# Ledger of designs, part 6: VH-VL binders against o97563

Target 1, 195 residues: o97563
Amino acid sequence: CSCAPAHPQQHVCHSALAIRAKISSEKVVPASTDPADPQKMIRYEIKQIKMFKGFEKVNDIQYIYTPFDSSLCGVKLEANSQKRYLLTGQILSDGKVFVHLCNYIEPWENLSFLQRESLNHHYHLNCGCQITTCYAVPCTISAPNECLWTDWLLERKLYGYQAQHYVCMKHVDGSCSWYQGRLPLRKEFVDIIQP

## First folded at step 4 (VH-VL; framework fv_tixagevimab)

Design a3
Fold by ESMFold2-Fast, scan of step 4:
Structure a3 (fold): chain C 195 residues (1-195), chain A 117 residues (1-117), chain B 109 residues (1-109)
Amino acid sequence: as target 1 above (195 residues)
Amino acid sequence: QMQLVQSGPEVKKPGTSVKVSCKASGFTFTDYAVQWVRQARGQRLEWIGWIVVGSGNTNYAQKFQERVTITRDMSTSTAYMELSSLRSEDTAVYYCARYDEGSFDYWGQGTMVTVSS
Amino acid sequence: EIVLTQSPGTLSLSPGERATLSCRASQSVSSSYLAWYQQKPGQAPRLLIYGASSRATGIPDRFSGSGSGTDFTLTISRLEPEDFAVYYCQQYGSSPPYTFGQGTKVEIK
């Protein structure tokens, strides 16, 4: 299994839901109703703590589903523990919630303060910004709404300092720039974020 | 906790009917199916039939088709298996078991049905 | 109707030994719908393995299942005293009837 690199903000913007949950149990289940299909999935029973996105589905999520094999991007989650997870994923046509390795899935304790704050207040509002991964130099913006993501270039990490401590925020004039959480926003940002 | 609780032992005369209950607790009854299985002393497990609780759809093993009726009562979260025209060969322990996506994971404790004159 | 045949009928072993139990189907069975149960005298069957190879909740790791098509195997890697029991396989494909094998008795030697 391989995943296109995506910033946490992109994961939240491109997922149907984002929640914080504990995993109560796991069960291996058939992937389809076709008994000739040997493909399996894992069904995790969750205890939903908070929803960040997919608000209309709050209280509707009892189970999440993921492929059985890691080669098919299956996720292994620790069941029957006090561990809290941030889970992002899609809602299938039958109402099932589907998560896989290419989603943003992290133990809650691994998230920075800014990431936790951004799940509540920033990521959802700034999905109009474009985050572009830099793999080589030169790397320059091609549009004013673009934020350059340099974790791979500078740290050789998918999620380095920039992913953990910055959000790409849109200004009133349509341009975007990285926001660190503690620096004061310009007035044009305030008009967007703090009405 | 999740469990299936069956009715108590029955002693019946040949030619009569017996109705065994299987009450679900700790889970949403309508989302599951229930199979009924019996076992005579020292014999194999024998499948009797199945009910999809939500729809009420049933399927029975051919051997039992003319004598067995499986039903459910949604209001009491209870499945029933009624076997008519009892013979001494029907003396067995009868079990119910829940189907949940790929397995029969919870079984009732069993109900002994004895058929004797 | 799919007929399941278990072998051997009786397996006499000592604690610590490996037990290998076979279940053969008269026609192909999806691995997703084959299960193994343990039954002790006076008790309801206990689910051990479902989906041919998935261990049920609370079942020790010495129990494992394998197989596909018409040939399925339950293995107990190192028998414990509490493992001496009768073991049944069951298939429950898309269409009933759902059938059981005749059982394999694992008894102490």
Scores: ipSAE 0.133, ipTM 0.650, lowest interface PAE 5.7, mean pLDDT 86

Design a30
Fold by ESMFold2-Fast, scan of step 4:
Structure a30 (fold): chain C 195 residues (1-195), chain A 117 residues (1-117), chain B 109 residues (1-109)
Amino acid sequence: as target 1 above (195 residues)
Amino acid sequence: QMQLVQSGPEVKKPGTSVKVSCKASGFTFTSSAVQWVRQARGQRLEWIGWIVVGSGNTNYAQKFQERVTITRDMSTSTAYMELSSLRSEDTAVYYCARFDEGSFDYWGQGTMVTVSS
Amino acid sequence: EIVLTQSPGTLSLSPGERATLSCRASQSVSSSYLAWYQQKPGQAPRLLIYGASSRATGIPDRFSGSGSGTDFTLTISRLEPEDFAVYYCQQYGSSPPYTFGQGTKVEIK
């Protein structure tokens, strides 16, 4: 399994849904309703805490599905624990919610203050911006609505400082640029703002 | 309430055909497969064939291949089994069952087909 | 085609006893594609176990399945009056035809 690099903002913009949830249980199921299909999936029963995107397509989500094999980008989630996850994914034609390793999946506790705020207020509103990954120098903007993503170039990380602390925001004139949110002074402050 | 509802009993003459329906109630056949199974009085379950609803692809048991046609109508969430050249040995209860999540979990109530002269 | 042979043909027991039913395949069957059904006179089959060992929704925990390869078992730990019925195994492996065993009748002693 290999994934094209994508910024958290791109994941939210390109996914059908984004939710915060706990995992209650897991079960191995066939990949399709075709009994001749030997492929397996894992079905996770979730406790949905909050939905950030997907309200127009789905309400309460009871189950999510992921491929069984890591080679098919299956994701492993920790069941029957207090661990909260941010999950992004797609809604299949039969209404099932599908999640895989190339989606944005992160323990909620690992998200920065800006990322938590951006899930509510920034990412969805700024999907008109283009985020372009820089792999080498020179790297220059080719369009006014473009933000250059440099975490790989500068830190050799998929999600470095820029992904954690900046959002690509659209201005009134249609151009886009990186916006650095204000970090909280203490951890308790984040918990008050994002209950 | 989710259930499969089959058409009512049929009495047919030898050499004719019968078409049995199986309709989803409380759900749709958007990504399901449907198998057809029969059982003569006091006998074992016998597999006839199946259809993948999305693609329309079918597979039939060799015994029935030349006489059976399984179809579906996605707009009405209904599957059909048509058996031609009926013989007295075809007298049985015919069941449909939907495939979902690794199993044939919902079964129709059965349709009695009687072939008599 | 894969032939499923169930044994015994008839199992005569009293309420409260344990029932053990066998299903043997003529060639190896993936456990993911082995199911057990209960059928009472005049009724459609009811799914009990699928994937050899997974209990279907609403089925009491006294029913359990086990096995792999060619040998599969359905166990009813403590027979209730409503459990006296005919039980069928089915394989629905990656290629049809899908086949059923001949059934095991669990009857009152």
Scores: ipSAE 0.000, ipTM 0.431, lowest interface PAE 20.2, mean pLDDT 83

Design a31
Fold by ESMFold2-Fast, scan of step 4:
Structure a31 (fold): chain C 195 residues (1-195), chain A 117 residues (1-117), chain B 109 residues (1-109)
Amino acid sequence: as target 1 above (195 residues)
Amino acid sequence: QMQLVQSGPEVKKPGTSVKVSCKASGFTFTSSAVQWVRQARGQRLEWIGWIVVGSGNTNYAQKFQERVTITRDMSTSTAYMELSSLRSEDTAVYYCARYEEGSFDYWGQGTMVTVSS
Amino acid sequence: EIVLTQSPGTLSLSPGERATLSCRASQSVSSSYLAWYQQKPGQAPRLLIYGASSRATGIPDRFSGSGSGTDFTLTISRLEPEDFAVYYCQQYGSSPPYTFGQGTKVEIK
């Protein structure tokens, strides 16, 4: 399985759905209605906590589907663990929600403060901006609405500091630039261990 | 009220054919397959065959291959099982059941077919 | 081609007792395609367990399934009066024909 690099903002803009959810259970199901078809999928039963995108198509999501094998970009999620996930994905023609490794999937606790804020307030409003990945120097803007994404170039990471702490934001004149919001700070607000 | 609703009981003479229907109520068949199963009084469940609704592909148990035809009508969300050359041994309750996501989760109420002279 | 053999043929038990029902396949069956059904006289079979161990919607938690390969078990932890019925296993692996066991009757002592 190979994925084109995409910034978290691009994932939200290009996905049909973005939600925060817990995984209640999993079930291996056939990929098609013909049980003679040997291809499998995993169906996860979810507890949807919040929807950030997808209101116009679905509001009550009970199940999500992913390929069984990682070679087919299947994703493995922890059931019954109290772990919260950010999930992005597509809605298939039959109404099923489909998620795979090339979508933006992160434990909620791994998201920065700005990323959590941007899911509510920034990403969907700024989908008119173009984010372009820089792979080598020189790397220069080719359009006013372009933000250059340099995590790969400078940190050799898909999601480095820029992806975690900046959003590509559109100005009133139609141009775009990186916005940091407030100083990034990770804090625990939930007690995981209580003596 | 998602249900499979089957046609009513039939009494047939030996050598004739019977066609039993199975209609989806409260849902559509688009992503389903439908199996047909029969049970003679006091006997075990016996698999007859099935149809994948989307493709129309069928498969039948060997003992029924020459006599059974399973079809569907997508516009009415109805599956059919036709059994020809009826014998007294074909007297049984015939059930349809839908296949969705790894299980046969909804079953019809059954259709009693009696073959007698 | 796969023959399912259920045992025992009849279980005579009292309400409150544990029932353990066996289904043995003549060949290995994927757990994903092994189901258990309950049938009462004059009624259609009712799905209890699918995928060897997954409980169907609306089925009480006293019903559980386990097993893999050729040996599968249905357990009813504490029999209720409404649980006295015939139980069937079915395999529906990738190769038709799909087959049923002969059934286990759970009856009142």
Scores: ipSAE 0.000, ipTM 0.450, lowest interface PAE 17.8, mean pLDDT 84

Design a32
Fold by ESMFold2-Fast, scan of step 4:
Structure a32 (fold): chain C 195 residues (1-195), chain A 117 residues (1-117), chain B 109 residues (1-109)
Amino acid sequence: as target 1 above (195 residues)
Amino acid sequence: QMQLVQSGPEVKKPGTSVKVSCKASGFTFTSSAVQWVRQARGQRLEWIGWIVVGSGNTNYAQKFQERVTITRDMSTSTAYMELSSLRSEDTAVYYCARYDEWSFDYWGQGTMVTVSS
Amino acid sequence: EIVLTQSPGTLSLSPGERATLSCRASQSVSSSYLAWYQQKPGQAPRLLIYGASSRATGIPDRFSGSGSGTDFTLTISRLEPEDFAVYYCQQYGSSPPYTFGQGTKVEIK
């Protein structure tokens, strides 16, 4: 399994849905109706707590599906637990909700205040902004609606301080820049990548 | 060797402009930010503004907002501070300093700007 | 705008003595963005401490910083002849402007 790096905002923007849910149970199911297909999926029964995105496609979600094997990007969720998850995913042509390892999946308690607030108010509204991952220097903006994402460059991790505490917000003039909400700004990130 | 080298001293008449340069060497200029600070004789250090080199984005102290412009040239690894409408009160040593994550660790040697009639 | 007030204005001491310098902010300052500098006549400021308590590269261990919120301290445990200079604190957290204190002069008694 191989995932392209993506900021939490990109995950929400590129996913068909985003929800907060608990996992009630799990069941191994066939991947297709073809009995000759040996591939399996896991079906999780969820208790949906809140929906952040997907209202136009689905109203209430009872099940989510993920590949059985981690090599096929299957995700393992803790069933029969009080653990709350943020789940992002796609809606398949048959209406099934599909979640895999390359989606944004996180225990709710691991999310920062800004990430929780951004799920409600910021991420979906700012999908017109482009977030570009910086892997090396030089890394400069090429368009006014671009925000540079430097967690890999500065911290050598996918979800560092910037992913946890910044949202790329669109301004009235169509340009975008990093916004940290009401939390104290980390000047080294905002001023180096996008004042 | 990491260093910032500033342009030489300037003597200017009131009402004119001065442009001070700050040339970086020995480090990756595009991943840095540069602040400009001045100090009049016997006075405190006074922050003027800064530039994020990669983006070209600037922030200025309100006191200088209408008169200062900070720029950079990435091809020559040089930052510039231009101060217009000079007054005798602008007589000071002007310093540039690079930002490296959490600190301003390297400073230029300073440029004396004298404003007199 | 955050105002930094340093005290005392002048500290008159002999080599071998301990120097304690204070920097107080008018509003809470993140420790990550509080620095101390040493300046000698005719020279640029030299970074001593960043992040309130981290020594910069090449700075002797007799220099130490501490504090959080609005109250920060620079300590020189045993003054050497080369330590007699003016010391400044700077904050560069939150929003510009990034302000400096007015300085503390450490002079030979």
Scores: ipSAE 0.000, ipTM 0.422, lowest interface PAE 20.9, mean pLDDT 83

Design a33
Fold by ESMFold2-Fast, scan of step 4:
Structure a33 (fold): chain C 195 residues (1-195), chain A 117 residues (1-117), chain B 109 residues (1-109)
Amino acid sequence: as target 1 above (195 residues)
Amino acid sequence: QMQLVQSGPEVKKPGTSVKVSCKASGFTFTSSAVQWVRQARGQRLEWIGWIVVGSGNTNYAQKFQERVTITRDMSTSTAYMELSSLRSEDTAVYYCARYDEYGFDYWGQGTMVTVSS
Amino acid sequence: EIVLTQSPGTLSLSPGERATLSCRASQSVSSSYLAWYQQKPGQAPRLLIYGASSRATGIPDRFSGSGSGTDFTLTISRLEPEDFAVYYCQQYGSSPPYTFGQGTKVEIK
């Protein structure tokens, strides 16, 4: 199993759901109701602490599901521990919450202060911005709503300082740029005297 | 050869405005930022502001926000910095530089602005 | 606003010696967004290092950058006559302003 790189903001924007939860238990369950289907899933019972995204679709989440097999991108989470997780995922047609290895899944303690703040206040509001990964020079923006993600180019890390400490924030004029901190970068044009 | 070419030296009276140009030579304006920096004689570099050439979006250092306007003309690949209400302490060399995600990759030669009565 | 403080203010050395220049930030700066510039009298600044440690195109390998957090260093392993100049650090990754340090002058002893 391999995953395409995606910025934390892209994960939140492209997922149906983002939550903070503890894992209470795990159980291996059949992947379908067909008794001839040998495929299995892991069902995790969760204690949902907070929801950051998904309010329009679900309110209470009791279980999340992930493939059993690592080749199918199954996720291993620690049950019956003090560990809290950030989980992103999809909601299947039958209402099940589905999570796999290529979603944004992190122990909560590994998140920076800005990432925790951005989950509450920034990522959801700035999904109109496009984040583009830079792999080589030259790398230049091709649209006003584009932020260039340079962690791979400059640090050879999937989640470097930029991913941890910046959010791609949309300005009043529709353009986007990287912002570090709580207040959005506001770009305004004001009238000065002109003939 | 890729260069940023700035307009020639200016001598201005206090209270007037100056407009300095910065033209890309050997390349066209792309999706990058052009920033303006000044340096008074024997002093440190001081950041004034920048413009994203594709969108026209600007941002200015608070010290200059009331007096500076940065613009660009995509058809001529030229950026402009206009500083109004000139004072003697605005006497400095003004530089434009093309900023990308790697820092400044091209600097203009500088434009000396002298504010004198 | 992030304040960059460079030290020493003046570094007096002879050709062939090693120069070590410091740049300290008032708060943490991503190494992805710290640059070093060289400026000679009457000339525009020249980019030496971007991303704290990456040499710009055409810059000799005697120049190297290192550091993270609040503490960054520019090292010139063996000074050449043309290296006597003023050196500035700049952070460019936070919200503007993209602040510069006050400079370190490397002068001939």
Scores: ipSAE 0.000, ipTM 0.404, lowest interface PAE 19.5, mean pLDDT 81

Design a34
Fold by ESMFold2-Fast, scan of step 4:
Structure a34 (fold): chain C 195 residues (1-195), chain A 118 residues (1-118), chain B 109 residues (1-109)
Amino acid sequence: as target 1 above (195 residues)
Amino acid sequence: QMQLVQSGPEVKKPGTSVKVSCKASGFTFTSSAVQWVRQARGQRLEWIGWIVVGSGNTNYAQKFQERVTITRDMSTSTAYMELSSLRSEDTAVYYCARYDEYGSFDYWGQGTMVTVSS
Amino acid sequence: EIVLTQSPGTLSLSPGERATLSCRASQSVSSSYLAWYQQKPGQAPRLLIYGASSRATGIPDRFSGSGSGTDFTLTISRLEPEDFAVYYCQQYGSSPPYTFGQGTKVEIK
């Protein structure tokens, strides 16, 4: 299993659901009610602590589903522990909440203050911005609503400093830039990624 | 309370047909499938067939293919098994069982005794 | 069709003993679609284990299932008086018919 890189903001914007939850138990179940379907899933029983996205489709989630095999991007979560997870995912046609390795799944304690705040106040409002991953120099904006994501280029990390401490925010004129909580993105920083 | 309730005992003459019902209550019927199984006294469980409730699609064991029809009525949450051309060897208890999202037959009806005699 | 063969046909044991019941398939069965049932005289079967190893709701932890491929096992770690019954395995994978084994009777010695 491989995943296209996506910023936490993109995960929230492109997922049907984002919640904070504990995992109570796990069970292996068939992927569908059709016995001819040989694929298995893991069903996790959850204790939903907070919902950040998904209110219009679901209110209280009892179970989430993930593929059994890691080759199919199955997720292994720790059951019967005090660990709290941020989970993003999809809602399937049959109403099941589906989560896999390519979703944003993170122990809650690993999230920065800005990420926690952004789940409540910022990510949802700024889904009109485009986040573009920089893989090589030069890396230059191609549209005013674009923020350049440089964690791979500068740190060789999927979720480095920029993913943890910046939100791509839309301005009144329709343009977007990185927001750090107190200070806007500086010209000097832009020049580093656009030499 | 979640349960499957089957129709009462039947005594039938050879050559006639019998229709057994299985009414679901306390759970969502539309997301399930229902299998039918029989057991003659002192014998093993024998699979007859099943129906996927949502689609109405059925599968039958070859032994019963020409004589059995399984249907459902979603408005009454009831599944039916009709067996035709009855003979004495069809004397058995007939069970329905629900197939749920867990991939299991977790609820069984209480059974319906069908006696075929002249 | 897949034939399930259970062994032994009868287990004569005392309360407190371990029971080990075997179910062997004539061809490979996905473990996702193998279940074990308990049946007492005059009663419908009761689900014990589904997916070869998952315990059904309300079933005591002395019951456990294991196995894959063609060989599956039901284990009762310490027999209680209420455990003396007939046990059946069922496969319902790939294609019908979804067959049952012939049963193993667990009786008091």
Scores: ipSAE 0.000, ipTM 0.431, lowest interface PAE 20.3, mean pLDDT 83

Design a35
Fold by ESMFold2-Fast, scan of step 4:
Structure a35 (fold): chain C 195 residues (1-195), chain A 118 residues (1-118), chain B 109 residues (1-109)
Amino acid sequence: as target 1 above (195 residues)
Amino acid sequence: QMQLVQSGPEVKKPGTSVKVSCKASGFTFTSSAVQWVRQARGQRLEWIGWIVVGSGNTNYAQKFQERVTITRDMSTSTAYMELSSLRSEDTAVYYCARYDEWGAFDYWGQGTMVTVSS
Amino acid sequence: EIVLTQSPGTLSLSPGERATLSCRASQSVSSSYLAWYQQKPGQAPRLLIYGASSRATGIPDRFSGSGSGTDFTLTISRLEPEDFAVYYCQQYGSSPPYTFGQGTKVEIK
């Protein structure tokens, strides 16, 4: 299983739903009604605490599904605990909520205040912005609605300081820039590539 | 490990201003919101206002809106609450507290006694 | 502003007994936005319960919260000596101000 890097904002924008939930139980279930099919899935029973995205498609989610095998991007969640998760995922054609390793899945306690606030207010409103991952220097904006994501470049981390403390926000003129950071992204990046 | 440390007690005359500080240590300040609450002797806790540290955005209780200013200094990991036009009824212990969404006030400062008297 | 009213004002109980504390809101409060705090003299409040029923980190399992709408309850299943204190409820809905109840004092009998 291999996943393309994506900023938390991109995960929320590209997922069919985003929720906060506790995991009540787990059960191994068949992947299909065919008894000869050896493929299995894990079905997690959840306690949905809050929905951030998905209101138009589902109201209350009782179960989520993930592949049994980690090679098929199956995710392992801690059941029967007080642990809260942020879960993003897709809705399958049969109405099942499907979550896999490449979705944004985080213990709620690991999220910054800005990320928690952004789930309610900022991420959804700013899906018109493009977040572009910087892997190497030079890395420059190619469109005015673009924010450059530099955690890989500066910290060698998938979710570093920028992912935790910045939101790519759209201005009235249609341009986008990083919001709520300590230093402007443009200035910090210029200082690295233009000494 | 994680803590909020507030400035020491203040004694002020009516009509003056007081500025209380709240210094964060042991955690990343920029990912926090800081709220200010006061408690007069024998009275309930009273919410004053809050600041989202990363953005600097503030919100104040209507009662305090014209007299209170909440700020922060990211370089020193410190939040401030300044209350002007002090009256004797402003005599209270003032607390700062870190807020995680849905977690309410999880880490509190030790409190700062502000006494307003002539 | 939502007004929170706690009852009783004072509970006189012995160690080992169950304490039940009530918090009533003047308007409906989502259970997601209701917290309980413990405060001892000269100390800052300590978070016990958030979201009406979730225990904060490090809080013993003898503390539990319940309720919805306008009626919320904090229960201490078996009082320990260190549990004698004042308890406050708070609502922290999406729109400030975040208001507190007047407190319930749990005192040793």
Scores: ipSAE 0.000, ipTM 0.432, lowest interface PAE 17.6, mean pLDDT 82

Design a36
Fold by ESMFold2-Fast, scan of step 4:
Structure a36 (fold): chain C 195 residues (1-195), chain A 118 residues (1-118), chain B 109 residues (1-109)
Amino acid sequence: as target 1 above (195 residues)
Amino acid sequence: QMQLVQSGPEVKKPGTSVKVSCKASGFTFTSSAVQWVRQARGQRLEWIGWIVVGSGNTNYAQKFQERVTITRDMSTSTAYMELSSLRSEDTAVYYCARGYDEGSFDYWGQGTMVTVSS
Amino acid sequence: EIVLTQSPGTLSLSPGERATLSCRASQSVSSSYLAWYQQKPGQAPRLLIYGASSRATGIPDRFSGSGSGTDFTLTISRLEPEDFAVYYCQQYGSSPPYTFGQGTKVEIK
């Protein structure tokens, strides 16, 4: 299983759901009603604590589904524990909630305070912004709604300081820029934009 | 073994400033927020303000906005609350608490008694 | 700002009885971001419930929270001697200030 890198904001924008939940139990189930199909799924029973992004087709979520095998991007979650997860995923045509390793799935305790705040108040309102990863300098915007994501370039991390503490926010004029409340952008980010 | 340990009691004269510290251990300081609240003897809890540790962003209750400054030092995992122009009505126990679930507060310091008297 | 009003101001009960504490908000609390705290004399507050109904780590199952919008309830199903204390609710919506109620004192009858 291989996943393209994506900023937390992109995961929330591109997923059908984003929730915080505990896992109460797990069960291995057949992937289809065809008894000749050897494919299996894991069905997790969840205790949903909070919804960050709405469910259009399902009002009550009791179960989530994931592939059994890691090669098929199956995810393993701890059942019957106090661990809380941020889960993003898709809602299938039959109403089943489907999650896999390439979704944004994190123990809640691993999220920064600003990421927790942004899940509820910022990410979904700013999905009109484009986040572009910088791998080398020079790195310059190609459109006014673009924010340059520099965690790999500056920190060699998928989720560095910028992913944890900034949101790409749309302004009234349609342009986007990194927002961190009342603090200005760090100088190194400005130098990359304007070499 | 997550904990917040506050500095010791202070006795201050009116018009001076006090700076209370709150040292975090047993958790990732940079992923947290720290709120400050106070409680005068026999009174309710009163929210002063908070800081999002990773960004340094602060927000203060309007009553305290002109007199309070909340800061942090990431290298020592310590948050600070400085209150200036002290008055007798600022006599209270001051608490720090770690942000939990975007604002609820799961770990509290032991409290710092600040007494303002001439 | 959201004003939280707790009732009753004082609740006089005996060990073994059920306690029901109310917290009413002047405006709807965003996302049920409401917490309950216990405070004993000379001690810091202790988190009991967050998100209106989620029990904090280590809190006994006799404590439960419920409610949404403007009306919230803390229930202690069977009072133990150590449960006689002052209880505070706090709203912590997306926009500070994060306000506290005035407290309900649960005392021995």
Scores: ipSAE 0.015, ipTM 0.583, lowest interface PAE 7.9, mean pLDDT 84

